# VH-VL binders against Apical endosomal glycoprotein (Mamdc4): the designs that were tried, part 17

Target 1, 160 residues: Apical endosomal glycoprotein (Mamdc4), of Rattus norvegicus (Rat) (q63191r268to427)
Amino acid sequence: SHHMATDFETGLGPWTQLEGWTRNFSAGSMVSPAWPHRDHSRNSAYGFFLVSVAKPGTTAVLYSPEFQGSVSYNCSFTFYYYLHGSEANQFQLFVQAQGLNTTQPPVLLRSRHGELGTAWVRDRVNIQSAHPFRILLAGETGPGGFVGLDDLIMSNHCIL
Short names: E, the ipSAE of ESMFold2; O, the ipSAE of OpenDDE; V2, 0.75 times the mean of E and O plus 0.25 times the DockQ between their complexes.

## First folded at step 8 (VH-VL; framework fv_bebtelovimab)

Design w3 (from s6 with heavy chain R100L, light chain S95R; at its last look DockQ between E and O 0.07; V2 from the best seeds 0.00; counts 0 for: pae E 5.1 > 2, placed apart)
Fold by OpenDDE, look of step 8:
Structure w3 (fold): chain C 160 residues (1-160), chain A 120 residues (1-120), chain B 109 residues (1-109)
Amino acid sequence: as target 1 above (160 residues)
Amino acid sequence: QITLKESGPTLVKPTQTLTLTCTFSGFSLSTYGVGVGWLRQPPGKALEWLALIYWDDDKRYSPSLKSRLTISKDTSKNQVVLKMTNIDPVDTATYYCAHLGYALYYFDYWGQGTLVTVSS
Amino acid sequence: QSALTQPASVSGSPGQSITISCTATSSDVGGYNYVSWYQQHPGKAPKLMIFDVSNRPSGISNRFSGSKSGNTASLTISGLQAEDEADYYCSSYTRSSTVFGGGTKLTVL
């Protein structure tokens, strides 16, 4: 099923809660050499991705919809990110449990910092949660840098 | 080629509101990532950042002067306006507007500056 | 008191190398690479000489170089020339503002 996969080609999908991210593409929109020439999903200049538009020193955060795992299978989350043009670029992935009596702080699962080249980087995390949870994708763009996201894919064993 | 030029009164009286206009060319404030900032420099003293306006109309102000500053833009005219209220002789300075590029924190192009003298 | 501290003045003879330091004295000064340098001649607007600690804009002489160690950034001018006599300001970014050092007057003897 593709309902848990978002390539941003036609929209944001279920990833509609966002602060400091914007959907864009390369062709005719590149304003810096740090921008990717092509997206990941279509390998196209006209393919869409998310880009951090947060001002320097500000963190962009993308919130997933609420997911629920199963007792028998752990959830897995595959995603692609782009960090280029600045050693100050940052990307972090958090998991935050939901449905609890008290607000739980997000748990950091991935942290990337710096210049990673002119390529989309694939990563995958396993998520174990006894409660419904959200994924938080945080980006901070360094000076002259670019931070992007594409192809967010949740495993089929997770319920949306 | 990017150019900026400051304009406005060169002599103002205390308690008045100072209005300065930055007219620029070679870029547009409709361009993603672009910003225009205002800075000043009292005679013989250091540079001081005042305010910044981005392409998306996001505005930033010096914490110490925020209550007195208002920055705005007219993209169609390639102009940015800075207003400073309750002017005092201590505000006597050369005022600069400057260009800030995509995802940048520094100013790569500057106007020539305009000296504003505050005197009764 | 300033977020960035520079020496008030430095001097050197033609052909020598001089270094101007810029030390972050505030914990609010973030971004390890958020350091820029400006040159300002009397009666002129500042000119960007270095950004991101050590990068030169196009057209800037390679006699100007930047580095950083710990919380101190440095501007080095090699092969000092008479036209290098000017005020130099370091700058950085905090979450809330752009900040400048107090400036350094460079005298070429």
Scores: ipSAE 0.252, ipTM 0.778, lowest interface PAE 2.3, mean pLDDT 92
Fold by ESMFold2, look of step 8:
Structure w3 (fold): chain C 160 residues (1-160), chain A 120 residues (1-120), chain B 109 residues (1-109)
Amino acid sequence: as target 1 above (160 residues)
Amino acid sequence: QITLKESGPTLVKPTQTLTLTCTFSGFSLSTYGVGVGWLRQPPGKALEWLALIYWDDDKRYSPSLKSRLTISKDTSKNQVVLKMTNIDPVDTATYYCAHLGYALYYFDYWGQGTLVTVSS
Amino acid sequence: QSALTQPASVSGSPGQSITISCTATSSDVGGYNYVSWYQQHPGKAPKLMIFDVSNRPSGISNRFSGSKSGNTASLTISGLQAEDEADYYCSSYTRSSTVFGGGTKLTVL
């Protein structure tokens, strides 16, 4: 397609490697004050999103499929996230080089911590990598908190 | 279908160590977000939470009983074990194991319970 | 004494509505604001009736409803039936602990 977009409404799309992230919807399992009342993609209590397990000290990790290397900034990744209900919430975005004979450490591109209110927040990163790569989305839900993801969009220059 | 069953001695002498086993089916403790808890209820008295173990071996204990409790799991056998040291007649109770709802802190499925009597 | 206080007993006649209260006695418990309710018939294990203040699990009658105001949660049972006679427990959690109320004996007269 022109771009790769995942709104979680029919499943995980290409984001099938994960641990600690769970696909859910607002009306299906409410965490009282912190749970989002609506998803982002459908603006609906029945629209789906990913949520990190509400267990202090637990890190959820979501992996993209492997993308071909990009030496330009045309490969961009847009995403929506939700951090509410705990000052201990954390979200991080990494890029990890692939296709090398040794495992490379992930490189941190975004880090968000604590409380961001009750709205879904948009962010975008531009990705430059001489090697094939994966994007890693890590979340940690603080006590009584909520960490969510929705609407993951890769530009058409991010090539599988 | 999720089921849990408690097993262990029905009669225990004071000062001994009580060992209880929860054997379950319909879920795995290797599954992300899942936990198993232990609770008890003395005859005619309120429910009391004792301990909880998560799929990743994270363990939580009642603060008042922590020094006497040990919880462990064997995921290959679908079992969770609770040990309680220095048993006293006040520990006479029905002991329950229960499934922690996926990624939540409430117990949605319970075993039938096992009565443990501490002799005097 | 537990950190959640319930009345020892309540009673009502068939067809009436009754309410069971659950009040946090520690700011730590009330600060987490997540309350569940369990029903227990004599000789049986507890059964989850309400979670997260007001949610009903699948298969639970809409005669059971939950609410919370400040540090007090309430379980309301409408259209009382003889089979509702049981003990009812509220429960909540702290960072690493679960707490239960002392229980309420419901008698259907």
Scores: ipSAE 0.018, ipTM 0.531, lowest interface PAE 5.1, mean pLDDT 82
ESMFold2 (binder alone), look of step 8: mean pLDDT 89; pTM 0.926

Design w4 (from u2 with heavy chain Y105W Y109S; at its last look DockQ between E and O 0.55; V2 from the best seeds 0.00; counts 0 for: pae E 4.5 > 2)
Fold by OpenDDE, look of step 8:
Structure w4 (fold): chain C 160 residues (1-160), chain A 120 residues (1-120), chain B 109 residues (1-109)
Amino acid sequence: as target 1 above (160 residues)
Amino acid sequence: QITLKESGPTLVKPTQTLTLTCTFSGFSLSTYGVGVGWLRQPPGKALEWLALIYWDDDKRYSPSLKSRLTISKDTSKNQVVLKMTNIDPVDTATYYCAHRGYMLWYFDSWGQGTLVTVSS
Amino acid sequence: QSALTQPASVSGSPGQSITISCTATSSDVGGYKYVSWYQQHPGKAPKLMIFDVSNRPSGISNRFSGSKSGNTASLTISGLQAEDEADYYCSSYTRSSTVFGGGTKLTVL
């Protein structure tokens, strides 16, 4: 099957609406021991990932493009995140339905807090929506910490 | 080896604008997460935070003094400038600039400070 | 009125251990888990002694230690020495500010 996958190696792909996130890599740019030594996609010091550059206490938000699911098939979203260097680190995944008469608040599907070690963590969420929807990836960096994203993969049953 | 040094007038008159410059070495304000702050301490009194500027030009000010403060940076010169308007004798203090490391809340390196006296 | 309250002064004899408390008096001190401590000798700039409640920067004597219980952080100085006589400030942050305690004058008798 074909997936809409973004590994950030050549750019942001369709993930162009962002606040507080920046695309970077570790080689020659590590400013803290909290940074990953390698990205997930290429397992390389020169591999790219997204890093939250929002100040502590401030939330970085990444918005997906609009997706449309199917009544017969749920969407699945696989992603990798990196939370290290601070117990105050936070990562949250929201789903927000679109195209409604009223603004719908984002629905929290995943929440992670704290120090998760020196590894990219794989996660997967299933999304069932009768309406077009967007995914919101929110990060909050604790003092001296690192919050990162890599390899965002949407199932092929979800279309742009 | 991080060093910071404050410079500017040591005597100013009331209602004037105080301009202080922090010249630093050992780090760059182009580095992610880094900030430079200004603090002051009236003689015999406690430390007070004034302002902070980050690598991305994000600026933070003390809520009580925000209307009087302007912080700016020149990354190429490794300088941060603080301007304080409508100076009053109550603003007499030793003014410090200090380094704040990557995404931190404390100041790990300080200048020696410069005493600014406000008097007519 | 200060978000952080310290005793005005503490004293001890050489070799003793003393503790300086720092109590958050405002509910807006959201980052109290990240309390830092500074030492300041007369006429000198503050020096970072403790960060994140209990961590010592490189070069800081292990006679200095930090702890926290509830809304009160504490700086403990063991084996008190004459050179420890100074003002000590605790610091933390609120939603919009970096805040300091009123300072504690430590006298070595």
Scores: ipSAE 0.750, ipTM 0.904, lowest interface PAE 0.7, mean pLDDT 94
Fold by ESMFold2, look of step 8:
Structure w4 (fold): chain C 160 residues (1-160), chain A 120 residues (1-120), chain B 109 residues (1-109)
Amino acid sequence: as target 1 above (160 residues)
Amino acid sequence: QITLKESGPTLVKPTQTLTLTCTFSGFSLSTYGVGVGWLRQPPGKALEWLALIYWDDDKRYSPSLKSRLTISKDTSKNQVVLKMTNIDPVDTATYYCAHRGYMLWYFDSWGQGTLVTVSS
Amino acid sequence: QSALTQPASVSGSPGQSITISCTATSSDVGGYKYVSWYQQHPGKAPKLMIFDVSNRPSGISNRFSGSKSGNTASLTISGLQAEDEADYYCSSYTRSSTVFGGGTKLTVL
């Protein structure tokens, strides 16, 4: 089956950033002790991840391509995140329905905040939507902190 | 140790352009997530934010003063410059530059300030 | 007028505790999520005392504490000392700008 997986080693893949997410790696651009020493996908100081660099008062936003809706199957989205160095770190995952006459507000599926230690954390959401949809990933890095993503994996029921 | 120092004229005539330079050490404005801001404080009055420049050359200005302000940086000289056009006696104030560390929502280090007096 | 409102003055005796309030008075501040507090002695630059509502920078006495309830942030100074006599400013951010309160003069009696 066809999975959409993005490990950021050569770019953003199918994801589009609106503002504030940047592809980086630990050894080349470490500017804070809050940054992970190694990425998740390669367990390497030279492996790439996304980091939230939204300016204060704004939210970093990354969104997926449009996926088909389904009334029969859930789209499963697995991701790894890293929150360290500030109690003010925030990360949110939304789903937004598409293809409707009225603009739909995004629906919050995950919210994480604060300090989660120095390890990448795995999470997974199951997305139920009869309409086409996009996933939105929002990050806000607290003072001196790090908010990061790696290994964004969609199941074979997430169809473009 | 982060240090910042403001420099420029101490006396300016109305209608002139005020040019202030912030010279700093202990950080680089090429450093990811860092910014430098300008603020002022008229004698006996509250602090007022003027402008901010980020490491990636993104610039923010006080909405009420944006038409009069220009901020720029010279990363190789560790300097940030603020220009304010059409100076008026109400612009008499102590001017501060201040460091905004990695992704901070506040100014964590301040210069000593420089008093600029606008003659009548 | 500032979008952040502080009392003009507060006083207390040595050893007492005092609280300085900072209330958002305009929707432009958006509920001011990130609040910081600065101390300024006469003729000196402001000094950061509290960031992110309640956090103290390294080297700041634990006599200084911050909190927030609704649209009002508070700076509390316990065990007042003569050197605490200064002006105190709260600050927050919008998407495009930084906002400062009007300042509070603390007098240690």
Scores: ipSAE 0.116, ipTM 0.647, lowest interface PAE 4.5, mean pLDDT 83
ESMFold2 (binder alone), look of step 8: mean pLDDT 89; pTM 0.917

Design w5 (from s6 with heavy chain L104M, light chain N33R S95R; at its last look DockQ between E and O 0.69; V2 from the best seeds 0.00; counts 0 for: pae E 2.2 > 2)
Fold by ESMFold2, look of step 8:
Structure w5 (fold): chain C 160 residues (1-160), chain A 120 residues (1-120), chain B 109 residues (1-109)
Amino acid sequence: as target 1 above (160 residues)
Amino acid sequence: QITLKESGPTLVKPTQTLTLTCTFSGFSLSTYGVGVGWLRQPPGKALEWLALIYWDDDKRYSPSLKSRLTISKDTSKNQVVLKMTNIDPVDTATYYCAHRGYAMYYFDYWGQGTLVTVSS
Amino acid sequence: QSALTQPASVSGSPGQSITISCTATSSDVGGYRYVSWYQQHPGKAPKLMIFDVSNRPSGISNRFSGSKSGNTASLTISGLQAEDEADYYCSSYTRSSTVFGGGTKLTVL
């Protein structure tokens, strides 16, 4: 079951990019052998994904809308990522508590790095938070590499 | 094959604005991840990086010179332009433009350079 | 002072190995992890010899090798040849800028 699914084919959906993520597709730029030949959602060279901007030292940041606090075992986030062409690629997933008196630091839930081959990799996290929260997705493209996202799916028990 | 060539005046007077043009071929600044930088080298001295412009119009400048520098591009003409204001004899140097490709942490192709001499 | 420090000169005889050092004087430069090396003959534009610490572009002799230990990167030239006589520059990045070392003049005796 899914509450919110974003495949990037028409835009960012409910996600907000702070900086550094760009919607693109495999065939449109002829950018690098490190790029996937096909996106995940359409399995097509013309299907869209997000790609982390490939500038030295730049971290791309994308964040979700605010979700209500989750005590349910069924609030889960499924996502697909692609790390290829560099051992220095980085992808990180954070959760950040919201609606508190002071700004809370994001908490790291997933960290993936390096070279993961020529396939979109599926992962899933279960989120339990006593407070409203946002999900933050950070990417950093290593030298000659690619860091991408597709198909961001929140379960129907993750409540806006 | 990637090539770059610098052009502009060879003699300039102090206080003028120096305008240099980098004309290139074998790549496009519309290509994701690509950038063009400017560097200089005073006679007998070390290389100094000046500025960089990326395909998405993101611009980076040497911290010590950023108040005097403006970099711009014309993707349809395959050109990148550097302007440096308030020219002084210390700015006498060979000026280079150079390419960096997708996700590169270095400059892989360089122009031949153009000598700019500042005199009165 | 440059954020990357190189010796002003180094010399060696044909057939020897020599090493040129490049030391970051600021932790900002070391935080980007990657160093490149350029060779420049008199009157010529710089030429990329090593990128990403230790990688050679296609067409660059395997006599050129790069390494990094702590805040010091090294360019090693083995089997020194007369044509290796040139200026050598290391380069790296801070978050917002590109930095170059002061350069090293290599003299082949």
Scores: ipSAE 0.396, ipTM 0.778, lowest interface PAE 2.2, mean pLDDT 86
Fold by OpenDDE, look of step 8:
Structure w5 (fold): chain C 160 residues (1-160), chain A 120 residues (1-120), chain B 109 residues (1-109)
Amino acid sequence: as target 1 above (160 residues)
Amino acid sequence: QITLKESGPTLVKPTQTLTLTCTFSGFSLSTYGVGVGWLRQPPGKALEWLALIYWDDDKRYSPSLKSRLTISKDTSKNQVVLKMTNIDPVDTATYYCAHRGYAMYYFDYWGQGTLVTVSS
Amino acid sequence: QSALTQPASVSGSPGQSITISCTATSSDVGGYRYVSWYQQHPGKAPKLMIFDVSNRPSGISNRFSGSKSGNTASLTISGLQAEDEADYYCSSYTRSSTVFGGGTKLTVL
């Protein structure tokens, strides 16, 4: 079976609900030394990624489409993020279950802070939910920093 | 070589609208992350932030003065304009425009400032 | 009154080290993680001396340094020189505003 993967090379894919994120690339677009020279998907200056464009002190949030797991298989979410140029950079991953009557509060599954170097960092979270759920990716860019996302991959047992 | 320069009336009467223009060079407000802000300083007193406009036309205002302030930009002219309504003698101050870079919270380049006196 | 409190004045002799404090008085402690310092000579525009608590812009003398402990940021000027006599302002950013301290007059004796 196939994973649901978004590398942002041709668009946002199903990740169309976004606040404070923008799709961009490095070549000719770098506005700070904190920007990555290459994306992760293609390892190219012309490869696309998401960058936080939230103003200082504000949080950018990217919402996944709604996913549904199965009883037999847990969902796993693999993603790459880039935190560079500021110790104040922040990245958080939330899971928000969709309740029967109301949306549940987001649950924090991953939190990263600070300067992580000039590299895309791979991470993976397991998601167990008896209900449909969404993933929330939140970024806050520190002064002069860069917060980015690339290659968002959901396991094949999680359906849209 | 970033430079900014404030221009406008140096004497205004109470209740009038103050219009100040910041003309800058060495950068563009079309550049991602860039902002231009206005600040002021009454004689012998502390600095006060007034407003900020970003490359994407997002505008921020001092909470206490928001109702009186309007900031705008003309990217093609490298200008930012600040309008302040209902001017009062208490608004007498040196007004500065300043540059804010990508993802920054401070102002790294400042104009020389222009003294605006409010008097009848 | 001000969200950031500075001493009104400090003084030192040439060659000495002086420190100017900047204390956040607001309960929004998290909003004061970004601290910058400006130097202002009479009749001149402010000049950025320190940003992000302890970073110096290019061209700024290493005699100027910044630190932070708890809710108090500090600007230290070592090897005090006559030219250092000026007003110094700390600044911080919150989600809703850019704020400044009341300023500190530094006199070089």
Scores: ipSAE 0.578, ipTM 0.864, lowest interface PAE 1.1, mean pLDDT 93
ESMFold2 (binder alone), look of step 8: mean pLDDT 91; pTM 0.937

## First folded at step 9 (VH-VL; framework fv_bebtelovimab)

Design x1 (from w5 with light chain A24G V29I; at its last look DockQ between E and O 0.57; V2 from the best seeds 0.00; counts 0 for: pae E 3.3 > 2)
Fold by OpenDDE, look of step 9:
Structure x1 (fold): chain C 160 residues (1-160), chain A 120 residues (1-120), chain B 109 residues (1-109)
Amino acid sequence: as target 1 above (160 residues)
Amino acid sequence: QITLKESGPTLVKPTQTLTLTCTFSGFSLSTYGVGVGWLRQPPGKALEWLALIYWDDDKRYSPSLKSRLTISKDTSKNQVVLKMTNIDPVDTATYYCAHRGYAMYYFDYWGQGTLVTVSS
Amino acid sequence: QSALTQPASVSGSPGQSITISCTGTSSDIGGYRYVSWYQQHPGKAPKLMIFDVSNRPSGISNRFSGSKSGNTASLTISGLQAEDEADYYCSSYTRSSTVFGGGTKLTVL
């Protein structure tokens, strides 16, 4: 197995199931001062990232493909997010396991709220699941705020 | 500078369909997050939200009036149209269109409003 | 959705501070910070004065301030001036609707 890394520079990669997210960049597209001036992948105004365009009070959700964990090694997920311009900004990471016959409720692994500054924030979670699972990335943009994602990286032990 | 202006009939008869047009400048409904809404205010009474249309053609309606309302946009003309069917004298009001910006929920720019009187 | 509850009228003398309350429910004001206030002079369109409970748009006097406690939002106008005489409406937003209060007539004595 190999790393599955998505930097959104050429597309969505395997992260094609999305609600309320859109791929965009800063230059010529900035509609709010809350937008990052540069993406994380290329540190460029023309670098792409994923931005929540969900209406206020509405949650944008991004779904990963289905993964399987390893019994011997920990699956890890590294990602960058941008929360700026509103104390009401929210970002949540869920893991949802698929049982034999039923889908389990999503489990909250990360929850971030508020204004986190004008920088991409790095985070990493270890995912252990006895069943196949999906990652859910949820964003809610506060008034005048910005919620974005970039550089979603799965470790080698996350099996597609 | 953002501006909005309402236009349409100022006098309509009961049971008719009211068609109002909002013409705006200073922004585009092709811009992410932007919306244009319609509100009304009967003489001497409170404001009431009617409908909203977003840049992505997502439409929202007042729950109580949804069955009577249709909102649409022509991005190339910078226009938003509101249609209200089965008009009644109780619908007599000043009708406003207003701008809702990116990631906002409130209306920051308003038209001057147009008084619509419903009478036989 | 049901309208928010405001007092019908408030009054104050020049230089005084007055407060207008806006009471909703846990489904609107109590649950979110999506509270805005509008000022409306006779024959004019509403003007946004406060958003997100307590934020002022550019150009709005710092005499206007907003707060929230529980299901009640409040607009405070300090240093009351004659020009402040107007109707004031609170508003709240939910995913599916925008609601307004009944409005409050502010009289400057």
Scores: ipSAE 0.318, ipTM 0.791, lowest interface PAE 1.7, mean pLDDT 93
Fold by ESMFold2, look of step 9:
Structure x1 (fold): chain C 160 residues (1-160), chain A 120 residues (1-120), chain B 109 residues (1-109)
Amino acid sequence: as target 1 above (160 residues)
Amino acid sequence: QITLKESGPTLVKPTQTLTLTCTFSGFSLSTYGVGVGWLRQPPGKALEWLALIYWDDDKRYSPSLKSRLTISKDTSKNQVVLKMTNIDPVDTATYYCAHRGYAMYYFDYWGQGTLVTVSS
Amino acid sequence: QSALTQPASVSGSPGQSITISCTGTSSDIGGYRYVSWYQQHPGKAPKLMIFDVSNRPSGISNRFSGSKSGNTASLTISGLQAEDEADYYCSSYTRSSTVFGGGTKLTVL
């Protein structure tokens, strides 16, 4: 039950992709003008990040392992995201209750869209759930754009 | 510059499988985000999108034709192939292949098209 | 059928401005969805005129402009010229498909 940090340098870690997210790096200036020149975790053109595939109308989905329920506001999730090159970029963060007799709808905690410049942006959510839960990360890259993630960090109060 | 050219039979009998090849230059299907699509236009009628293949071999098909279409690529030959099974006279059309680059929501370069006539 | 609705034809005289509409839904035209426009002369492949709602490719005259309001995209051609006589198609996308309008024949009188 220690904190969980994923910097994508050696894979997806404990995260599971359903569709659409890929691990990649900046690969120099020839990939696309919209891509970051450096990742966040290593501040390097060769450092890895997670990127939403740039296919029209396709929503990339990534989900966490199941965490135990928590009523404490000390369970927090910190993440870095990058939205550049299109006003149609979208990123959403959901929490979905698990272990119930019926599938529960995900609850939206963060929604970001559009053009946010050329810097990785930090955000943090506090998670409170009476039931076991998963975090769902959804991205959709707009025309000519980039939607990326790096440094996904759960506090040590979020219990597996 | 980017160029595309369609090739294949000009006359096909009903029930046969139509095979069309798009040969291109000026880009690679190994490049992240790149795709090649197929479209058609029956004489005097509107454009219709058929299929698309991406650099990562992800494939998209027109919902109304999905059971009859197969798209594939040969990255080393700069080719994309479309197969359409159980050909019918309504499939008579000019067939185009077209390029789309990284995160493009449109087709920026088109081949000149090839007319395929299905005998009755 | 066509997912996007265009008028079957429009006409105008040289020097006039005309507008071609393209109407869809919130899942293909509305919201943050992007629209493109193609011109097609008889016997030729389609040519991209407008992308991402309002952007012109290099070499396209500024007489061509695009816009979007609600679920309707519009192509406007100002200073109409004889060579503008062609078919015009709008296009957008859904999750798994590219969609086209039925086309509009522009006649320059």
Scores: ipSAE 0.234, ipTM 0.716, lowest interface PAE 3.3, mean pLDDT 86
ESMFold2 (binder alone), look of step 9: mean pLDDT 91; pTM 0.924

